# VHH binders against TBC1 domain family member whacked (wkd), part 21

Target 1, 363 residues: TBC1 domain family member whacked (wkd), of Drosophila melanogaster (Fruit fly) (q9vgl8)
Amino acid sequence: MATAPRSLDTISLCSTVSSCPDRNGFYGGFQRTDKPKEPLSKAQIIAREKKWLYMIDNWSIYMSKNYKKIRDRCRKGIPKSVRPKAWFYLSGAYLLKKKNPNVYNELLEKPGNPTTIEEIKKDKHRQFPFHEMFLDEQKVGQIELFNVLKAYSIYNPKVGFCQAQAPIAAFLLMHLPAEDAFWVFVSVCDVYLQDYFIPGLEVIQNDAGILEGLLKKTCPPVYRHLQKHKVEPLLYMTDWFLCAMTRTLPWETLLRVWDCFLAEGIRVIFKVALVIIGASLSRHKVRKTCTGLCETLAVLRSPEEHIVEEEFIINNMMRLNLRVEDFQIEHTRQKARRAKQKAQQEAESSGSGNGHRRNMPTL
Key: E = the ipSAE of ESMFold2; O = the ipSAE of OpenDDE; V2 = 0.75 times the mean of E and O plus 0.25 times the DockQ between their complexes.

## First folded at step 11 (VHH; framework vhh_7nfr_2)

Design w1 (from v5 with Y59W; at its last look DockQ between E and O 0.57; V2 from the best seeds 0.00; counts 0 for: pae E 2.8 > 2)
Fold by OpenDDE, look of step 11:
Structure w1 (fold): chain B 363 residues (1-363), chain A 120 residues (1-120)
Amino acid sequence: as target 1 above (363 residues)
Amino acid sequence: QVQLQESGGGLVQPGGSLRLSCAASGFTFSEYWMSWVRQAPGEGREWVSSIRGSGGSTWYAKSVKGRFTIARDNVKNTLYLLMDSLKSDDTAVYYCAKDSEYFLGDFDYWGQGTQVTVSS
């Protein structure tokens, strides 16, 4: 009597949809939080706000002469009231908007690619379905999400539309007016995540090698475990990187990570990933229970709550002894590796050229 | 109900080629990543290859890169794996897997598998 493997009950996390949104606008889902945030004193908040406003008013000077101060303030977290404006400046979107007056409106008037439009329509309702802005098609969030994604697809026809972009755009629309969100989105897609969304997704494949190299350096036991079970980075990092953690992190953690991400670039995403991977698999007991590919991936895709907590992520990210040079070294290593592989493939293809072109029948 | 049915497995000599197929039904095939995963005797499951719904992106495990080609026909709802330059180490049951909504590595449905044996 072969005991039928118990169907892992899809714990339908019946995410109890509350009748009231949380402080961030969520009626349900994993990003809803009822936990009180230890409030900074009102005085501290005001002081931070003033500092940010002053920096923004003097942005060119601060970026050129005092970038360290901007970075450090981002690492401490941007006050909610100034975060939209700060992101608009951090991303360089303010310059893009200034250089391209009315371009967003012009893009809205254009019809776009019909195929891309249909893809966007199919995907827009999937983005943050428990957030007040995106509950239904009549909500302003879904309308503006369509507009931003359409506008971008026309603005950058090389990319068009990638599904992974949608949660990023939606996330930005929660914080910024549509036009400002569009320009931040342009910056994120074209600069921060440059070429990530090009058909073929080659850049993320490269970055998988970098992540693996950095993991080898920062968490050798975890690296060895992943190697043993042949768990390649592409199997767990894709959602993290293509969506810039928007679908992975709790809301407060996500906000803090984005504060850093916009200031410091894609390296922040790498560091966050390394913290999650390292912490999730750091315990020998956990690695012992991960006896294969699926078990290991399950652990990485569902990190324990404390691992993705705001202070845990930020503190451990800052403790990673990774310099810009470390990323450069790994980048160079991966480039060399790819070059070698390409050369080998070319050599093999050139050597097999003397054999019989057997006519593959045209099916 | 989602169904995945693998075919095309068999016995092949080292250096030979084999083409696997997976017929998919019960879902919008073109909207999902599809993957091949293999399991050798006495070993764990190993990811082999994945292809995006639109067919524009293909990913390969290090062990098969340059030798295997993943493809899909969205009209026929069929996933393919062309395996060239087969080695003894490629001997395994090959499974077709559907990935969850957006990304690789979350396999929500599996086929029954097809046996590939590479032996002299």
Scores: ipSAE 0.830, ipTM 0.937, lowest interface PAE 0.6, mean pLDDT 90
Fold by ESMFold2, look of step 11:
Structure w1 (fold): chain B 363 residues (1-363), chain A 120 residues (1-120)
Amino acid sequence: as target 1 above (363 residues)
Amino acid sequence: QVQLQESGGGLVQPGGSLRLSCAASGFTFSEYWMSWVRQAPGEGREWVSSIRGSGGSTWYAKSVKGRFTIARDNVKNTLYLLMDSLKSDDTAVYYCAKDSEYFLGDFDYWGQGTQVTVSS
């Protein structure tokens, strides 16, 4: 049994905290559940485990010749016992680790950028505070989290450290040993969420535009409501995308979404977001109460429980009227829009000369 | 105790400029995204701009992009909004807001606001 939660002075009286962790290691918070897991028969669980182990033993063949099977099995949900190994393979981390057998340990020996190290130390204390692995700074989870984030900041100095990376790394450490978690983390940050964490955070702005365009297609009344009240996507989608839903979804839903995400990529995050936005605001009664910015954001950030339930999310993201081509069209539209904005800004600055000198402090 | 105090509002002609300031105290200013939000007469609140704790990322609503500049001074614990090319539609009370998260999220603290009036 895990150590009991720290004193009430470190855990708010406004939060429900149990004396015993749930089956996933949570003492409290919204990701804790006392609800029983829906059981498959033992025969069904064993059969799925065998299929996954066989597929992993033949991974390169399945990835190259039968990817549809991998995708379909991910959509059904990866058995708990196999999920860490499956994620290690789905992400390509197994190849990264094989090609770099000493790199993680070498990175741990390096001092790192002092400013970055201080940022990491502050942020590691905030990750999953009700989970047994992360209760305090002496827990192995917080130590390993610091190590993974430090190693990454040295590994990819173009990024360094982005605050949104901490919950991703912490989430992976709940499933994988530190070095394996590091390589899955590298893959997620550098491939799945490519360029998301480069300072400037410009890629997420483009994806906000893509999400808005897809919402117009999938749920026009909700799109029109958000446009009317000037609720722009960056205000509600940024944490969802940069943290890959790790701060957003109930635990079992999060696991299922990640099973799909590691197989199908960022489009899964888009689809989950569209389901949440559409279902939360589809009823006219709800939109009527969302008369402004703060009311609308509150609804989107605290979705009703049934909307973020495991089967609701998985089934409704499969039912969205979206094809791969729809994502490509929106991606192209957003590139063209930004190119036109850049050309227009250059024309205005060239035609105007030195119109005004700004007197704003630079930071 | 978190405190946010806006200043720098006033009356300005269309096409004019203003600089808003927000003095912040009671929290570690450099750790949080900060935002400007405005409310025009008879309308709901509208997000204007946000800036990352380090100052390294700045985001703007479509209605103000290219005209407004957000900045912060983490030594003085002060947030700024430089407003250029002001229009009558920019008339509003402008609020400084602290994010409830270390990353952009729901706003948990607001200043009392500063009035900006753009009048012909």
Scores: ipSAE 0.497, ipTM 0.827, lowest interface PAE 2.8, mean pLDDT 86
ESMFold2 (binder alone), look of step 11: mean pLDDT 84; pTM 0.856

Design w2 (from v5 with F103R; at its last look DockQ between E and O 0.56; V2 from the best seeds 0.00; counts 0 for: pae E 2.5 > 2)
Fold by ESMFold2, look of step 11:
Structure w2 (fold): chain B 363 residues (1-363), chain A 120 residues (1-120)
Amino acid sequence: as target 1 above (363 residues)
Amino acid sequence: QVQLQESGGGLVQPGGSLRLSCAASGFTFSEYWMSWVRQAPGEGREWVSSIRGSGGSTYYAKSVKGRFTIARDNVKNTLYLLMDSLKSDDTAVYYCAKDSEYRLGDFDYWGQGTQVTVSS
């Protein structure tokens, strides 16, 4: 069966541009909102800011002796004024920058791999195209995005550049000065999402298997539906995980998820994914309309607005009945599955296999 | 317009091999993920394999991993599926699909399909 060509006007119809930006800097796109946010009182905001500033001033003590307090305050949401500095500390980027004076500027002076430079130039224009920082070529945001991505490609040549990294770097530049954003970016790419971006993109496949196993435990009817229609997790989770939800969630939800993610690690991304999958397909009436692969994927890719709202995501990820042990069990199962597959392939082909074990990071 | 044309299907004995091709035109081939999706008689569509625009990343469904190889030639604008160790369960119409720029698995455009039959 032939399909019709995609209409050139589809992009224009999906993305209306306003004459002025919203409170987060967006002129359009799905992350723009005109809805006011219910504010805390001035006294509540000041009290929370003081607690965060005190905690940052005593960071080593809190990290070593009272990490639970850091985690709990991240789960409540980091005040807007403090969030950039909090992310800088949560990620460990402050230590990376201290240990590596002038490294970012030295990397910027190097020529870089010409093929990688071409890929970066092509992809940077697609990042948050309706946000005031990235609107046109002459905006400092576009220049800084290129610089961060180029510097990283030279810093870690084993990775180079992966297109999924661009939205992460752009997102960080909205909050942090370029060098600070670079070191948070290094931490996210090399620690939180360890080995995700190594060419071949093989590591994400292990996490796809873990997600599938966790879904079997948390929502068996949805798991069975996906199995029946042969909907494998790589088809819907790859963008969610590689981009750390930066292209998936409404803005305020994204900020809250990242507050938790930088404190608790990749398990937050797993939990957000499970909430989206479960809530989108939990009702039998919805599953009845999903009669095949494409229909099921469409539901997962376009979740109802209430499912991705800030309160729904944060509250439901905290209410999932999952312990650290559940993630470790699934990691072990995927390791055993890979070992069995390697042994079978060696018996049949005598070829060398590639095995990789990934621990679930905490920071 | 986007055009996808599959070829290379046929009748094969169990354990045999086939090479499917998909000629692509009407878009910048090297910029998009490309996929193979199959449909067995009386069943729904099943994703088989995907390959990144550069060719640097390949993904396979559990049912075909280790037996099938996806490849692309960005000079000839052609997608390939190299199928080894074929089983009767592999009998299906095989479709070449172009993914959208936004997500793997969107499947914007499809070819007409080519029949693969593994019997005996």
Scores: ipSAE 0.538, ipTM 0.846, lowest interface PAE 2.5, mean pLDDT 86
Fold by OpenDDE, look of step 11:
Structure w2 (fold): chain B 363 residues (1-363), chain A 120 residues (1-120)
Amino acid sequence: as target 1 above (363 residues)
Amino acid sequence: QVQLQESGGGLVQPGGSLRLSCAASGFTFSEYWMSWVRQAPGEGREWVSSIRGSGGSTYYAKSVKGRFTIARDNVKNTLYLLMDSLKSDDTAVYYCAKDSEYRLGDFDYWGQGTQVTVSS
């Protein structure tokens, strides 16, 4: 009597839907938090706000001559009141909007691709369903989400629509007016996550190699474990990278990560991933219990709460001591590797073609 | 109820080709990532390939990249794996797996598997 493996009870995350939203607008789900945030003093908040406003008013000068200050202030976290404006400037969206007056409105008037429109309609309901802006189709959030995604699909027809984009757009709409959110979204998709949403996803495969190389450098025991069990980065990083952690991180952590992400680029996502992977599998005891592919992936997909906590992520991200050069080195290595593989495949395909033509006997 | 049924396995010589199929039912096939995973005798499960619901994105394990092609027919609710240039190391039971809606590698359902044997 082979005991049927107990169906791992879908932990019905009984997302206890509260009657009241949290401070961030969530009625439920994993991003809802009832934990009080240790408040900076009102004076500290005001001082930080003033500094940000001054930087924004002098943005061109700060970006050209004092980028370090911008970066460091992003790493400390952007005050809630100035975060929308800061993101609009950090992403370069303010320049895009300035260069393209009324383009967003023009895009809204266009019908778009019918197939893409249907895909967007199917997917929009799935984005942050427990957030006050996205509770139902009549909410402003879902309407604007449709508009932003439609507009982008027309704006960049090479990409059209990818499901992984939807949570990013929704996340931006929680912070920005629709048009501003659109231009930040354009920047994120076309610059920060360039080519991630193109069919074939070759860029994410390259980045998988980079992540693996960086992991080998930063956490060799974890790298060896993943190699032993043939756990490739694509199996766990796609959700993290394609949606820029919007579905993975607690809300406060996500906000801090995005503050850094918009300032420093995709490298921040790599560092966050490395922290999660390293911390999740750092303990020898945990690695011993991960006896294969599925067990290892389960650990990576369900990191312990303390691992994804705001201060844990930020502090450990800063401690990774990864330089820009380290990323460049790995990027170069991956390019070389791919070139070699392509050359080998071409050589093998050319060698097999010459053998079979000879022996047709002329009857 | 979700059902996955693999077919097309068999004995093949090194350098040969084989086509696997997986018939899917009990869910909206086009909305989910689908994957192939294999298990060689005495070894753990190894991811082989995955394809997005829309069919636009495909991923391959390093060990099979350039040799295997994953495809899907959303009208027929069928997943395919075209295996070319087969090697002895490709000998395994091949499983069709349904992924979660948004997460590659989150396998929630498995087929019974089909045996592929590469032997001279």
Scores: ipSAE 0.839, ipTM 0.942, lowest interface PAE 0.6, mean pLDDT 90
ESMFold2 (binder alone), look of step 11: mean pLDDT 85; pTM 0.861

Design w3 (from v5 with F103Y; at its last look DockQ between E and O 0.59; V2 from the best seeds 0.00; counts 0 for: pae E 6.2 > 2)
Fold by ESMFold2, look of step 11:
Structure w3 (fold): chain B 363 residues (1-363), chain A 120 residues (1-120)
Amino acid sequence: as target 1 above (363 residues)
Amino acid sequence: QVQLQESGGGLVQPGGSLRLSCAASGFTFSEYWMSWVRQAPGEGREWVSSIRGSGGSTYYAKSVKGRFTIARDNVKNTLYLLMDSLKSDDTAVYYCAKDSEYYLGDFDYWGQGTQVTVSS
């Protein structure tokens, strides 16, 4: 039996393609907006740009002696004109590039794994299909996307290529020259999202457990509702975390979340997820309609527009009742749970005298 | 036309084993995550397990982890669920489901289901 997803009006699923791109380069899709943006004054924009350029010129000093200033300015939002350079520095990619001269070009000259190359070719055309950079008619963007993904697959063969990486690489190429984007991409995949893309996806499973535990603290009624209806977090959070929200958030919110993410790390993705889950299901009327798996997943994947608006997400993630210690507690709890599960599996294997399997895999 | 046909259900004693199969057609099987979802009488649908198109990544619901194994044969376009150490709580109709995207979440096509009954 085929089931249709429940339709929601909260994230715009634009069914039309316009002949004119929006201010961000989109001809269509949910990230396109025709709504005017309330701009900062020209003087405010220039003042913020000057402060950012000064920080970038003095980056090592700010990172070592005044990181709080960098973080606070990221939380305010990075001006569009300096954002690409700011991301390059925030990620540590400027240091990676400096320490690895010629490496990107050397990787591009290698043939790569043929199976991986075919996977990349199939997936690269799907990234931001309504954006001017990645339309079939814009060969440079598609060529650079292929090159970055290929180079990474050779750089880290333990991962190779995971489809979730393609939207991240494409997103970075919309902001940075190819080699710079490659090194930011390496930092994001190998440091910020460490081991997320290794086959088996064990790290994302652990983080799903952490998210569930944090939800219990931040929004107990929503946590209890999801537990009652057996809605496990992997089903809705996997795309959010593996793609670093690049396929989930409206454009302006996505940019602001990444400003924070590159400064503060994976905890930002956790906080954004908790805001979406809590706000989407906080009203009893909505929970009443979420009596099953499919209905709940539909709500969480298509949050109401106001929930994913820029200021709602940023303000509410900053106001969650979470401390760094809460993340540490949940990490420790999930590690202990995993160790207990492995011990039980080993006991079942070692206790079998007849009819039981030996050498069961660890999970 | 997407088609999913489950088989292999039946009656089994607690602690027993079953192997479910799902024959798939009408789409490029190897490119999509596939899932098993079950529904006990009078209850809502419960996700059981999912497997990546390549077969290299698997997810399991907490209630079945360590007891069930999901597998796929991309040459035969067949999805499997190996169920061991069955419990009475596993009694349900088991559905094969196709995701509408490469990743989990939008189960856009379902089979007719196969009944699994675990009784003392």
Scores: ipSAE 0.195, ipTM 0.689, lowest interface PAE 6.2, mean pLDDT 84
Fold by OpenDDE, look of step 11:
Structure w3 (fold): chain B 363 residues (1-363), chain A 120 residues (1-120)
Amino acid sequence: as target 1 above (363 residues)
Amino acid sequence: QVQLQESGGGLVQPGGSLRLSCAASGFTFSEYWMSWVRQAPGEGREWVSSIRGSGGSTYYAKSVKGRFTIARDNVKNTLYLLMDSLKSDDTAVYYCAKDSEYYLGDFDYWGQGTQVTVSS
């Protein structure tokens, strides 16, 4: 009597939909939080706000001469009141908007690709369905999400639309007016996540190799475990990287990560990933229970709450001691590896072509 | 109900080619990532390849990259795996898997598998 494997009960995330949104606008879902945030004193908040406003007013000077100060303030977290403006400047979106006056409005008037439009319509309702801005099709969030995604698809026809972009756009619309969100979105897609959304996703495959190399350096026991069970980075990193953690992290953690991400680039996403992977599989007991591919992936996809907590992520990200040079080294290694593989494939394909032409006897 | 049915497995010589198919039903096929996973005798499951719903993005395990091609026909609700330059180490039961979300690696449904044997 083969005991039928117990159907893993669909944890009906009965996301208890509350009648009232939380402080961030969520009625339910994993990003809803009722935990009080240890409030900075009002005085501290005001002081931080003033500093940010001053930096923004002098942005060109700070970016050129005092970038370290900007970075360090991002790492401390951007005050809620100035975060939209800060992101607009950090991303370079303010320059894009300045250089392209009325372009967003012009894009809205264009019909776009009908196939892409239909794809966007099918996907927009799936984005943050428990957030007050996106509850239904009549909400301003869904309307603006459609507009931003449509506009981008026309603006960058090489990419068009990728489903992974939708949560990023929605996330930005929660913080920024539609046009500003569009330009930040352009910056994120075309600069920060360059080529991630192009068909074939070769860049993310490269970055998978980089992540693996960095993991080997930072968490050798975890690396060995993943190698043993043939758990490749693409199987767990795609959701993290393509969506810039928007679907993975608790809300407060996500905000802090994005503060850093916009200041420091894709390296922040790598570091966050390394912290999650390392912490999730660091305990020998956990690795012993992960006896294969599926078990290991399950652990990585459902990190313990404390691992994805804001202070845990930020503190451990800062402790990784990964330099820009470390990323460059791994990038170079991956390029060399790919070049070698390509050369081998070309050699194998050229060697098979010469053998069969000889022996057709001329009858 | 989601159903996945693999076919096309068999005995092949080293260096040979084989085409696997997976017929899918019970869900909107074009909206989901689909994957191939294999299991050799006495070994754990190994991811082989994945393809996006729209068919634009494909991923391959290091062990099969350059030799295998994943494809899909969304009109026929069918997933394919073209396997070229087969090796003895490719001997396994090959499973078609549906991914639960927009990304690969979260397998929520599995087929019964099809046996591929590479033997001289």
Scores: ipSAE 0.814, ipTM 0.935, lowest interface PAE 0.6, mean pLDDT 90
ESMFold2 (binder alone), look of step 11: mean pLDDT 85; pTM 0.860

